# Designs tried in a protein design chat: VH-VL binders against q9zvf3. Part 1

No score or structure here was measured in a lab: all are predicted.

Target 1, 151 residues: q9zvf3
Amino acid sequence: MATSGTYVTEVPLKGSAEKHYKRWRSENHLFPDAIGHHIQGVTIHDGEWDSHGAIKIWNYTCDGKPEVFKERREIDDENMAVTFRGLEGHVMEQLKVYDVIFQFIQKSPDDIICKITMIWEKQNDDMPEPSNYMKFVKSLAADMDDHVLKA
Below, numbering starts at 1 at the first letter of every chain, in headers, positions and changes, except where a header shows other numbers; antibody chains aren't numbered by Kabat.
F, E and O are the ipSAE of ESMFold2-Fast, ESMFold2 and OpenDDE, as the mean of both directions, binder to target and target to binder. V2 is 0.75 times the mean of E and O plus 0.25 times the DockQ between their complexes.
Where letters were taken out, [cut] stands.

## First folded at step 1 (VH-VL)

Design d01 (framework fv_dupilumab)
Fold by ESMFold2-Fast, scan of step 1:
Structure d01 (fold): chain C 151 residues (1-151), chain A 122 residues (1-122), chain B 112 residues (1-112)
Amino acid sequence: as target 1 above (151 residues)
Amino acid sequence: EVQLVESGGGLEQPGGSLRLSCAGSGFTFSSYAMTWVRQAPGKGLEWVSSISGSGGSTYYADSVKGRFTISRDNSKNTLYLQMNSLRAEDTAVYYCAKDRYWSGSYYGMDVWGQGTTVTVSS
Amino acid sequence: DIVMTQSPLSLPVTPGEPASISCRSSQSLLHSNGYNYLDWYLQKSGQSPQLLIYLGSNRASGVPDRFSGSGSGTDFTLKISRVEAEDVGFYYCMQALQTPYTFGQGTKLEIK
């Protein structure tokens, strides 16, 4: 099995890229309301909801297990992308590098995609590849679609 | 156990109104999209309306748009369908159902209520 | 709106024999995420519908392995490898790719 790699996927969504980007960039406090079956809480550890370099802590359920994830985010308004760089949490017990980039691309007035890029490196060779976490973040993007259309 | 229990059906005149309720138990109600499906006597299934877990997104069949309103009260674990300007063709058994996931991209109605009968006649 | 067409509409079968129901959609139900947004439901006489198959081929909890779903795009099949008496009822396919969600006309499975 590989010790590091990059996963890329595209999640088709409806509505405007700007509305989805705003939710992921500036409005993470709405995630528990929108997708509570995945995300139970999100809190600011440092910075603001919309600041570049903000550090946030996520409480979520992945594969039936409650987990915690601490990340530092990078905002790229020109490309409508937000990067989450893993710092601490359950995922970081498996991986020493976990960077997830969500980019929102408008294909037509009614269709957008969320391009998800996951850059990962295992803590050691005995750890599994993070395909379960890729499945999880795909689900977050897809399930957010209903709520964002009404924002 | 996961369960849905419907109420509020009955007989009404054309142009009248009815409010259906669907009480959920055994699951985190706010985490799942909910759907109303109806079945006219001797006919097949027809999708009526769906609502996201938060209640922020609602969708309607063209035949009921502007007349019916889907809503939910997550503090009471209850789904509603307010039916106004009733027509004879609204006569059906109305089922509420729980979607497997929150998003409109995910369906798979895995839990259904017993149905409540709505009859619209003069 | 996406139109769902089932065939046959009436399906008499001998117990222990296989049965097959077709469902066709007026446009592709294959999403760019790789999933087919097609579900199958069974409604037994006097009962609420129950989920059999979701997303084309995934069996719902508690559904026997003699039920299987297959197909992609616009052409889908529900198969029962060995029909049993308790399988009688109306079978419906449903697309969940886009609103308005639409059902097929239903197929009545009967024991002959």
Scores: ipSAE 0.000, ipTM 0.495, lowest interface PAE 17.2, mean pLDDT 86

Design d04 (framework fv_dupilumab)
Fold by ESMFold2-Fast, scan of step 1:
Structure d04 (fold): chain C 151 residues (1-151), chain A 122 residues (1-122), chain B 112 residues (1-112)
Amino acid sequence: as target 1 above (151 residues)
Amino acid sequence: EVQLVESGGGLEQPGGSLRLSCAGSGFTFSSYAMTWVRQAPGKGLEWVSSISGSGGSTYYADSVKGRFTISRDNSKNTLYLQMNSLRAEDTAVYYCAKGWEYSDYYYGMDVWGQGTTVTVSS
Amino acid sequence: DIVMTQSPLSLPVTPGEPASISCRSSQSLLHSNGYNYLDWYLQKSGQSPQLLIYLGSNRASGVPDRFSGSGSGTDFTLKISRVEAEDVGFYYCMQALQTPYTFGQGTKLEIK
């Protein structure tokens, strides 16, 4: 059975890649208002809202269960990508490596996507693969699109 | 695996001082808030003090405020409790506990040490 | 300071029967973020405390599903659907909404 892996998915977007990137990069404080059925809170543990290396704590509902996730982020402006490296929380009870990369790509005027790459390694062989978390982050990107279009 | 090992307990007279240590292993020590909880003989649990993962925030029970100082050395994976001006009522088993610091609050102590006994008597 | 009150203080139970412990807080433990900052701990004789439930209703890793936490605001309940001999010990609720963090008095669960 696989103890580590990489998941990749693409979420089609209607809002601009630039506005989506800004939201994920610098404006996480807007997430509870935009997608409150998924994200109930986001706080800064270290750094600023737009700092490379900032540490943030997320309060969210996944599969009907409240969870918490603490991450350190890496900003890549050249590629319009933000990486969230898992530090602690419910996800880290299953995984000892959980890195999620959100990249915003505009291939043409009508072809805009959020490419999500999840790099994971389980704590042990008895843990489930994190397909539920992949579905969750995909839904965050998709649901954010409506709010970005109104902004 | 994740472990906490306490030391530094002992017998002291009123007005004296003791320094407790708690060594962590099997986890990224600096990423977790740490807590001291005590239990007097035959009594319930009493929260004493907590410190954030970075060490930037400290919290104390009113009964120990001004007398006890919580600190940590993340390079040594060690939590400390400096206990000054000891009183008979400080007699207890002292536990260190690991938890996650979420938002601006501490909650959930998922790993505990075995405790170290502090006795304050003349 | 938030006062935590447990009931009953002593709970003799027959193996296989359900048991419940109540915990009441002097102030609401419901934060504006939607979470109740209430934990449940079990201390077996001669052992360190162990986490059972955190944030009101979330079962800690390794805790059997016969344990459940419920409630919101000021009234909380820990339930054991079918008590087993290994469940004996002192149960404590704890609030972590604000400092000083406070525990209930403890409930001693004993087999009849």
Scores: ipSAE 0.000, ipTM 0.491, lowest interface PAE 17.8, mean pLDDT 86

Design d07 (framework fv_dupilumab)
Fold by ESMFold2-Fast, scan of step 1:
Structure d07 (fold): chain C 151 residues (1-151), chain A 122 residues (1-122), chain B 112 residues (1-112)
Amino acid sequence: as target 1 above (151 residues)
Amino acid sequence: EVQLVESGGGLEQPGGSLRLSCAGSGFTFSSYAMTWVRQAPGKGLEWVSSISGSGGSTYYADSVKGRFTISRDNSKNTLYLQMNSLRAEDTAVYYCAKVYDRGYWEYGMDVWGQGTTVTVSS
Amino acid sequence: DIVMTQSPLSLPVTPGEPASISCRSSQSLLHSNGYNYLDWYLQKSGQSPQLLIYLGSNRASGVPDRFSGSGSGTDFTLKISRVEAEDVGFYYCMQALQTPYTFGQGTKLEIK
């Protein structure tokens, strides 16, 4: 029924908020190596790996299907948050607004929360809500945990 | 709570200078391109200048190029327009606007300030 | 420079009736990425402009569904399915394909 909404989830992670934030902010080139079953490639369309406003293209597998996603990122170092604003790709065939915010919050010396906020608006009323994409991005954060700890 | 507030307008003589300010609140200021649009009395809208989120790219209408300078201070969430060598034809209400930009394209000005009036006359 | 031409310049409408505004560009606004870089703005009396439609056909947040944008290339239309008194004002199309960005001359929608 809803044509737009906001999903929020919290992913418990281990280690350092700084290390997790750095991976998502500046080191997306490491994603295929770390979680290749989800992400097969990441390329720069415009900007640098660590640039505010950089545009990147992701090649990934969601629910067993290869997809492409083009996004512009926004960096908020004060809040240790990075925002991915959807521009083009399979997700944008379903949604005309798709903004995902990853915020990293240190809770204790060994415990972190990755707070994921997804702001979405459907292309039309017949499209499904993007709960499958929320599940997907939650899985990216969770599966990255062990790789970041080893780095 | 997302809003833009302009200030700095006033009366000036031809050849004079004014500096306009636009204070943003309720959004991540550095993430959006910003623009100045003006409207002369009884006339339509005219694009004046745009600046990228980082401030690294600036664009100007031919009528103001070389006279006006757009800049921003992201630490203060403030956009500026330095207006030099003012002409009578610069008389207008000046609006700042946030671009609804995704991927550096300057489409969709989704939030506008209330405007500040600049009058250039002898 | 890309020239934007609107028609009509004055549009008197009876409340509850539909209205259409045309916007033509001197060259195609269709980018190789598949998007038309054409926006529509409304300026109500005594107010700042507000975004209605971006990239040809996408309705801005908070804009009622009685507003719709259509067209591609050089010919664009803004439609209001049922005009309300609150819709009175000047409507502007704007191209954002290349600098300098240019507005149409405006269409004044007024109630009969």
Scores: ipSAE 0.000, ipTM 0.478, lowest interface PAE 18.2, mean pLDDT 87

Design d10 (framework fv_dupilumab)
Fold by ESMFold2-Fast, scan of step 1:
Structure d10 (fold): chain C 151 residues (1-151), chain A 123 residues (1-123), chain B 112 residues (1-112)
Amino acid sequence: as target 1 above (151 residues)
Amino acid sequence: EVQLVESGGGLEQPGGSLRLSCAGSGFTFSSYAMTWVRQAPGKGLEWVSSISGSGGSTYYADSVKGRFTISRDNSKNTLYLQMNSLRAEDTAVYYCAKDSGYEFWRYYGMDVWGQGTTVTVSS
Amino acid sequence: DIVMTQSPLSLPVTPGEPASISCRSSQSLLHSNGYNYLDWYLQKSGQSPQLLIYLGSNRASGVPDRFSGSGSGTDFTLKISRVEAEDVGFYYCMQALQTPYTFGQGTKLEIK
């Protein structure tokens, strides 16, 4: 049978939780310029850059392999969290559930954490667990830090 | 050389079953979506079914849903079409075709086709 | 389902003359990404289909420059600027915007 799980990690970042949240919530069009070694393109399939329920398509490189990912996002301004719900793409061939939550929490005036929660379920028992994707999204948050501070 | 070779066609009675195979060579099989297209005698082309590179996504024509199952074994570079509850209208030459690989979720630009295998369903 | 309609169904052409085949879809094949999800295939007698054009206007590898695809939305055209004997066969358009993918009924190009 297929298995499921939840991964959680915390990425320490510098600056304002509000600025980091804004980048992930409303400014995905800046990702290729900021972290082009990971993200080569982001396009709107439906909605706007800052819309709750917007559907976006990502072109990215994970473990040296070019992939595509289509997701529907949910915005939670009260908790400064954005959820990416997987719809289609390379990840979705491996997983039938792939939900990634990025939450930005201010710890001090100059220090924040990005709490990443990945909820996943495999298509079948032959598929690997998505630990490589957790490592990937953790790297996105960490590498974005300098670009958000520069902005 | 990139090529596809179909096999498994034959004569079957209505209600019977057949399994078609399509062996790929000369390309990274798991990187490409694959499609089955059929052609009834003297008729045009009809899309039957498609499967993503990993096998995680499958799509079917309404006429075959619930009766046919597309699958693949990437370790053997082989695509399959399991055909159950065969009907006279399933009589056709069945082609397998390779997607161009330009886009993940839409399978267009089928650039390599097999030679076809004939399926005849008659009493 | 998207219905694809070709015209003419039979196209007799003198070698060296141009030929034109039309394909009409029951709904737009133009996606918000700017692409028209329409392919053209050629099936020569006794042979498997072969790709000529993908995404409306892009020539497949090995396809001569005398073949061109044009159009957008619901109206598409395949043109052969100068027909040669080896061009004889059935031409099919196909939409890949959404499943079920659908083919036109085919156009038989034959030499007079």
Scores: ipSAE 0.000, ipTM 0.517, lowest interface PAE 14.8, mean pLDDT 89

Design d13 (framework fv_dupilumab)
Fold by ESMFold2-Fast, scan of step 1:
Structure d13 (fold): chain C 151 residues (1-151), chain A 121 residues (1-121), chain B 112 residues (1-112)
Amino acid sequence: as target 1 above (151 residues)
Amino acid sequence: EVQLVESGGGLEQPGGSLRLSCAGSGFTFSSYAMTWVRQAPGKGLEWVSSISGSGGSTYYADSVKGRFTISRDNSKNTLYLQMNSLRAEDTAVYYCAKLYESGWDYGMDVWGQGTTVTVSS
Amino acid sequence: DIVMTQSPLSLPVTPGEPASISCRSSQSLLHSNGYNYLDWYLQKSGQSPQLLIYLGSNRASGVPDRFSGSGSGTDFTLKISRVEAEDVGFYYCMQALQTPYTFGQGTKLEIK
């Protein structure tokens, strides 16, 4: 039988929630320069860099392997959240549902987090759970913090 | 407060069976991978088995593979370890623990008090 | 399997003095994401283990700042800058890079 689940984690940040949200929402073109050891390229397939429903293609390295991921994003300005809906790519060979929500929350002046929620469903029972992809997206959020502080 | 409470330990003969339970409270149980770690009398810690948050993926130490089965009932916030074909070397205190992050990331941040399993020969 | 080796196995320390425990892995624990998947645990007599350090150098919630973790790849160190009586117990390193997860054999820290 098909298996599905939800992963949740919180990444502590030093840079402002607003600057991080702007980076993930509107400035994905800066990712290769900021975290080039993870992300080698980002291109627009449809829409604009900051449009709700934009479709982007990511070229990245996960667990030492070059991969491609195509996603459609949903922007939620009220909650400072961006959702990446998986459409095509290496991840989608393993999963038929792969939705990742990045939410930026400032609880106090020095208590800022990126809350990552990954909603997934396997293609079939023989596929592994996406724990490596959860580790990967968590590392993207953590490593972006250093670049946001410099900006 | 986040808590884990083990039960089901006891005395068994070699070849017998026991089922351990671990009841979780104070956190979203289904979101976290869970693990069993054991400690033989006077010895160090040994990882036994882990299960993903959904229950879809399970992993076992070579010493227990084929004999032990890890499972969970997320509707009851309970983790299980079915122990079959028990051996004297399975004698230990068995701890359940929650992984720090969901998705098999790292760190066992919350531990139960342990339940004792004794296999007498 | 990844083998974890700790030294020393027994560590008598005078209160207020520093203590250092080494942990070596048979293969690199450095993931391509840049993190070292090494944790440190403390088990006090009659108690369950407790998490001290995760991902090589991050202190777990509630852990005093006198505890620090360092190292990368195959060589890791847990340091206590000023040992207190409450620090007595067994210290274990553990790799979480791949299953089977494996612990070091443990280091007993005692007050002289």
Scores: ipSAE 0.000, ipTM 0.533, lowest interface PAE 13.9, mean pLDDT 88

Design d16 (framework fv_dupilumab)
Fold by ESMFold2-Fast, scan of step 1:
Structure d16 (fold): chain C 151 residues (1-151), chain A 125 residues (1-125), chain B 112 residues (1-112)
Amino acid sequence: as target 1 above (151 residues)
Amino acid sequence: EVQLVESGGGLEQPGGSLRLSCAGSGFTFSSYAMTWVRQAPGKGLEWVSSISGSGGSTYYADSVKGRFTISRDNSKNTLYLQMNSLRAEDTAVYYCAKESWGYYDRSGPYYMDVWGQGTTVTVSS
Amino acid sequence: DIVMTQSPLSLPVTPGEPASISCRSSQSLLHSNGYNYLDWYLQKSGQSPQLLIYLGSNRASGVPDRFSGSGSGTDFTLKISRVEAEDVGFYYCMQALQTPYTFGQGTKLEIK
């Protein structure tokens, strides 16, 4: 079993790359309203909603279990990407490295995707690989699309 | 191993004050909301107060509002309950408990997954 | 304030038999996020309370599968499929939908 790795996936979207990027970059306060079955709360620990380097606390449900996650984000406007660097929370009990990159790419008028890259390293060899967390973040991106289309 | 240990209980006169402490170990203390629950002799459980992980949000039962203050020192992994203007009705075993969520927000689901052994507070007339 | 009402308050049971405890709330505990903010706790004599069931139906870590929680909105049930001697104690339901968090009166489960 691998001790570290990188997962990559692409989620097809119908809403514009620009609107999705804005939501993930600057409007996390809308997540509980948009996808409340996944995300129950988001609060600012340091910075502002749209700050590079802001630290946010997420309250969410993964595999039927409520969890908490503290992250520091990095904003890359040139590539329309937001990186979440894991700091603390349930995920970090299993992983000592957990970095998730959401990149929004519009290849053509009807070909829009969210490319998700997850870079991970386990706390120790006995921990499971984070495939469940990859499924979770894919679901966030897919379910957000319905809300973005209505905005 | 996640553990909570209470201390600071004792005997006090009506109108007096006591400060309870709860020392946490085995988890990232600042990441979880903490709660105080009490139980009077021979009676059921009564929620007293809760505090978010950062200490920025506090909540109180109506029976203790204005008299009790919940606080925490995350650098020492310790939760506190300052009890002022004590009444005979405050006589109880006081338990501290770790909530599942509550870093800084109460919008998520909460339940108390780990409890301390309790500390006894007696207020005599 | 949300009022929590348990029944029965006293439950004598023969070992190996099933047991059932009811908990009713004065308001719906079903949040728009899909969760019922109803938890069950067990307190054995001389011991601290321990979590049994959280958010209506989820068993806490280490809790045997003979314990189950069900219900939604205002009517909830805790079931023990086959009662064992170690199950003796007071059972409490609690709502955490809003502050103040409130407990039921408690149900004393005793072996016959």
Scores: ipSAE 0.000, ipTM 0.504, lowest interface PAE 14.3, mean pLDDT 86

Design s01 (framework fv_socazolimab)
Fold by ESMFold2-Fast, scan of step 1:
Structure s01 (fold): chain C 151 residues (1-151), chain A 123 residues (1-123), chain B 109 residues (1-109)
Amino acid sequence: as target 1 above (151 residues)
Amino acid sequence: EVQLVESGAEVKKPGSSVKVSCKASGGTFSSYAISWVRQAPGQGLEWMGGIIPIFGTANYAQKFQGRVTITADESTSTAYMELSSLRSEDTAVYYCARDRYSSGWTYYGMDVWGQGTTVTVSS
Amino acid sequence: QSALTQPASVSGSLGQSVTISCTGSSSDVGGYNYVSWYQQHPGKAPNLMIYDVSKRSGVSNRFSGSKSGNTASLTISGLQAEDEADYYCSSYTSSSTLVFGGGTKLTVL
């Protein structure tokens, strides 16, 4: 049983890496409308929707349980990546480090990969590994696919 | 707790190259950017450059651009710094250090340091 | 060449407070809240004391950081003998690089 680790997964998606990146980078306000069964709300605590270092609060349902997550984001336009650094919330009761990086990579004109890297460290050894949160964020990317394609 | 373990001391001739390694032990370095910082005898700290292993991209201080190359091998949790065209003024202790991962090269603190590798450039 | 200006040396008596300045420009210290402070004892690697201008890296609350305009400051209160060391500031720059100050030798009398 590891006390820290890094999970990596690749989610195959359709369409444009640029459109998917834009949604995750600049348009989080569209998430409740697009994937309301996962995300019920997202609000700005500090900054703007598209600013590097913005702090946002998410209201979401994970494994049938309503949770809250506060994060600071980092934007890397060169690598088409956005990083969500955990600050507070239900996840942070379990983890003292929780960073999720979404990188969008064009593979062909109509196919992309969303590479998700989750960097985590438990509060203590009795906490479970965050495999449920990895499944959750993978589901967010997958379910967003249809909405980005239609946009 | 992660530790960074650097390769052993090197003695090099002027004009040669040196490649120093930095291996993560007790954890992974993929969570963080890895910076290389040197210190000549009796002198201050000097940032050479860094790499973000999960992206495979490196960034360099202007002074070293063109003769320093920083790479990382995630499969072995090892970062490398290669410095070419060595001169006597390159005699220094070379440190690797993890900087908390930040997309876009926003370096804000190096919280774990290697023990340092002494590189001596002499004839 | 030091990109950031620090005094070469400062001194203080046991139990006193001392402040070390780090002066840059609007393209580094003044433009960003990414200033760090490191402590280095002879023959040892540096140790991170402060990051993000004022956040402590697991160190005693005797150490505090601040910034005003283009100048960041490290203040050490209740000086102890083991505080005697070299102190370096560093800052992110508008060129997406990192620069260090020249370092300050703290002597505890």
Scores: ipSAE 0.006, ipTM 0.591, lowest interface PAE 9.5, mean pLDDT 86

Design s02 (framework fv_socazolimab)
Fold by ESMFold2-Fast, scan of step 1:
Structure s02 (fold): chain C 151 residues (1-151), chain A 122 residues (1-122), chain B 109 residues (1-109)
Amino acid sequence: as target 1 above (151 residues)
Amino acid sequence: EVQLVESGAEVKKPGSSVKVSCKASGGTFSNYAISWVRQAPGQGLEWMGGIIPILGTANYAQKFQGRVTITADESTSTAYMELSSLRSEDTAVYYCAREWDYGSPYYGMDVWGQGTTVTVSS
Amino acid sequence: QSALTQPASVSGSLGQSVTISCTGSSSDVGSYNLVSWYQQHPGKAPNLMIYEVSKRSGVSNRFSGSKSGNTASLTISGLQAEDEADYYCSSYAGSSTYVFGGGTKLTVL
């Protein structure tokens, strides 16, 4: 029997919510230069850099291991959210559902949050929970903050 | 250091098929994409297709769709390109190239095989 | 036909600079910052010189790349005899596909 769950975390940010949202929504091509020790490459498989439903392939290092991830994205401008729907890759060997939502929320003029929601379902009960992937995506959001501030 | 070693030269009849292999050594095979690029005598480079072994996904240039098949065997670290319904115009040197790997922050075919000469003649 | 347009030939004198253009469309060069340049000497496999306008490690600082709109350019400064070769541009074209330019023969006078 497959086991499933939802992880939620909040990452405090210093850079503007609008600039962070733009980076995740429209500027994934900047990720290797900004956070190269995490993300080594991003390529478009279908669509455009800023299109709803675009399919992208990511090359990255997670827990010291090189991995590949193919995703289809959904853009929600009203809520300043981008969803990455997992399609194929190392993650999908462990999970049959892997959806990650990055939402950028400005709670006050000095209080900006990246809210990350991970919806997951294991391939089978022998697979570990994806807590390592949650830590990884949290690190991406946190490390990007310095580069957004410099932009 | 990654190296790509291709299979030997082939002479084929029109209408037959050819299957060229590309064996990777060094590095982790599943962590990079492999492209196939050909070059007819005195002509330019032509991208035929590529494969991302970890995804099982192969993509082809429109010109070759229906005639080319690209596969990979992770257990032997070998990629294959099979071209069917050969014509004299398919006479070329066929290269495999590493398109990217986890250590590369940029796109680029940074490691190339030595090339396999395929001659199609009657 | 090549999807990307390059001049068939270009020439320069020892010590001069030369620029090779690579013109595509909005569906390749214009959409993506994924243009690579390859040098090919007779009888050899291509060698990657430039990727995403960045110089490959180990390649001379005399080689540089740039991109504006639908056109990418390779500039070689301080021309040397060993620079004489064919040069090809390549661009990502979407959906995990790539296209090459027709190639440019560089003659060093």
Scores: ipSAE 0.006, ipTM 0.533, lowest interface PAE 11.2, mean pLDDT 85

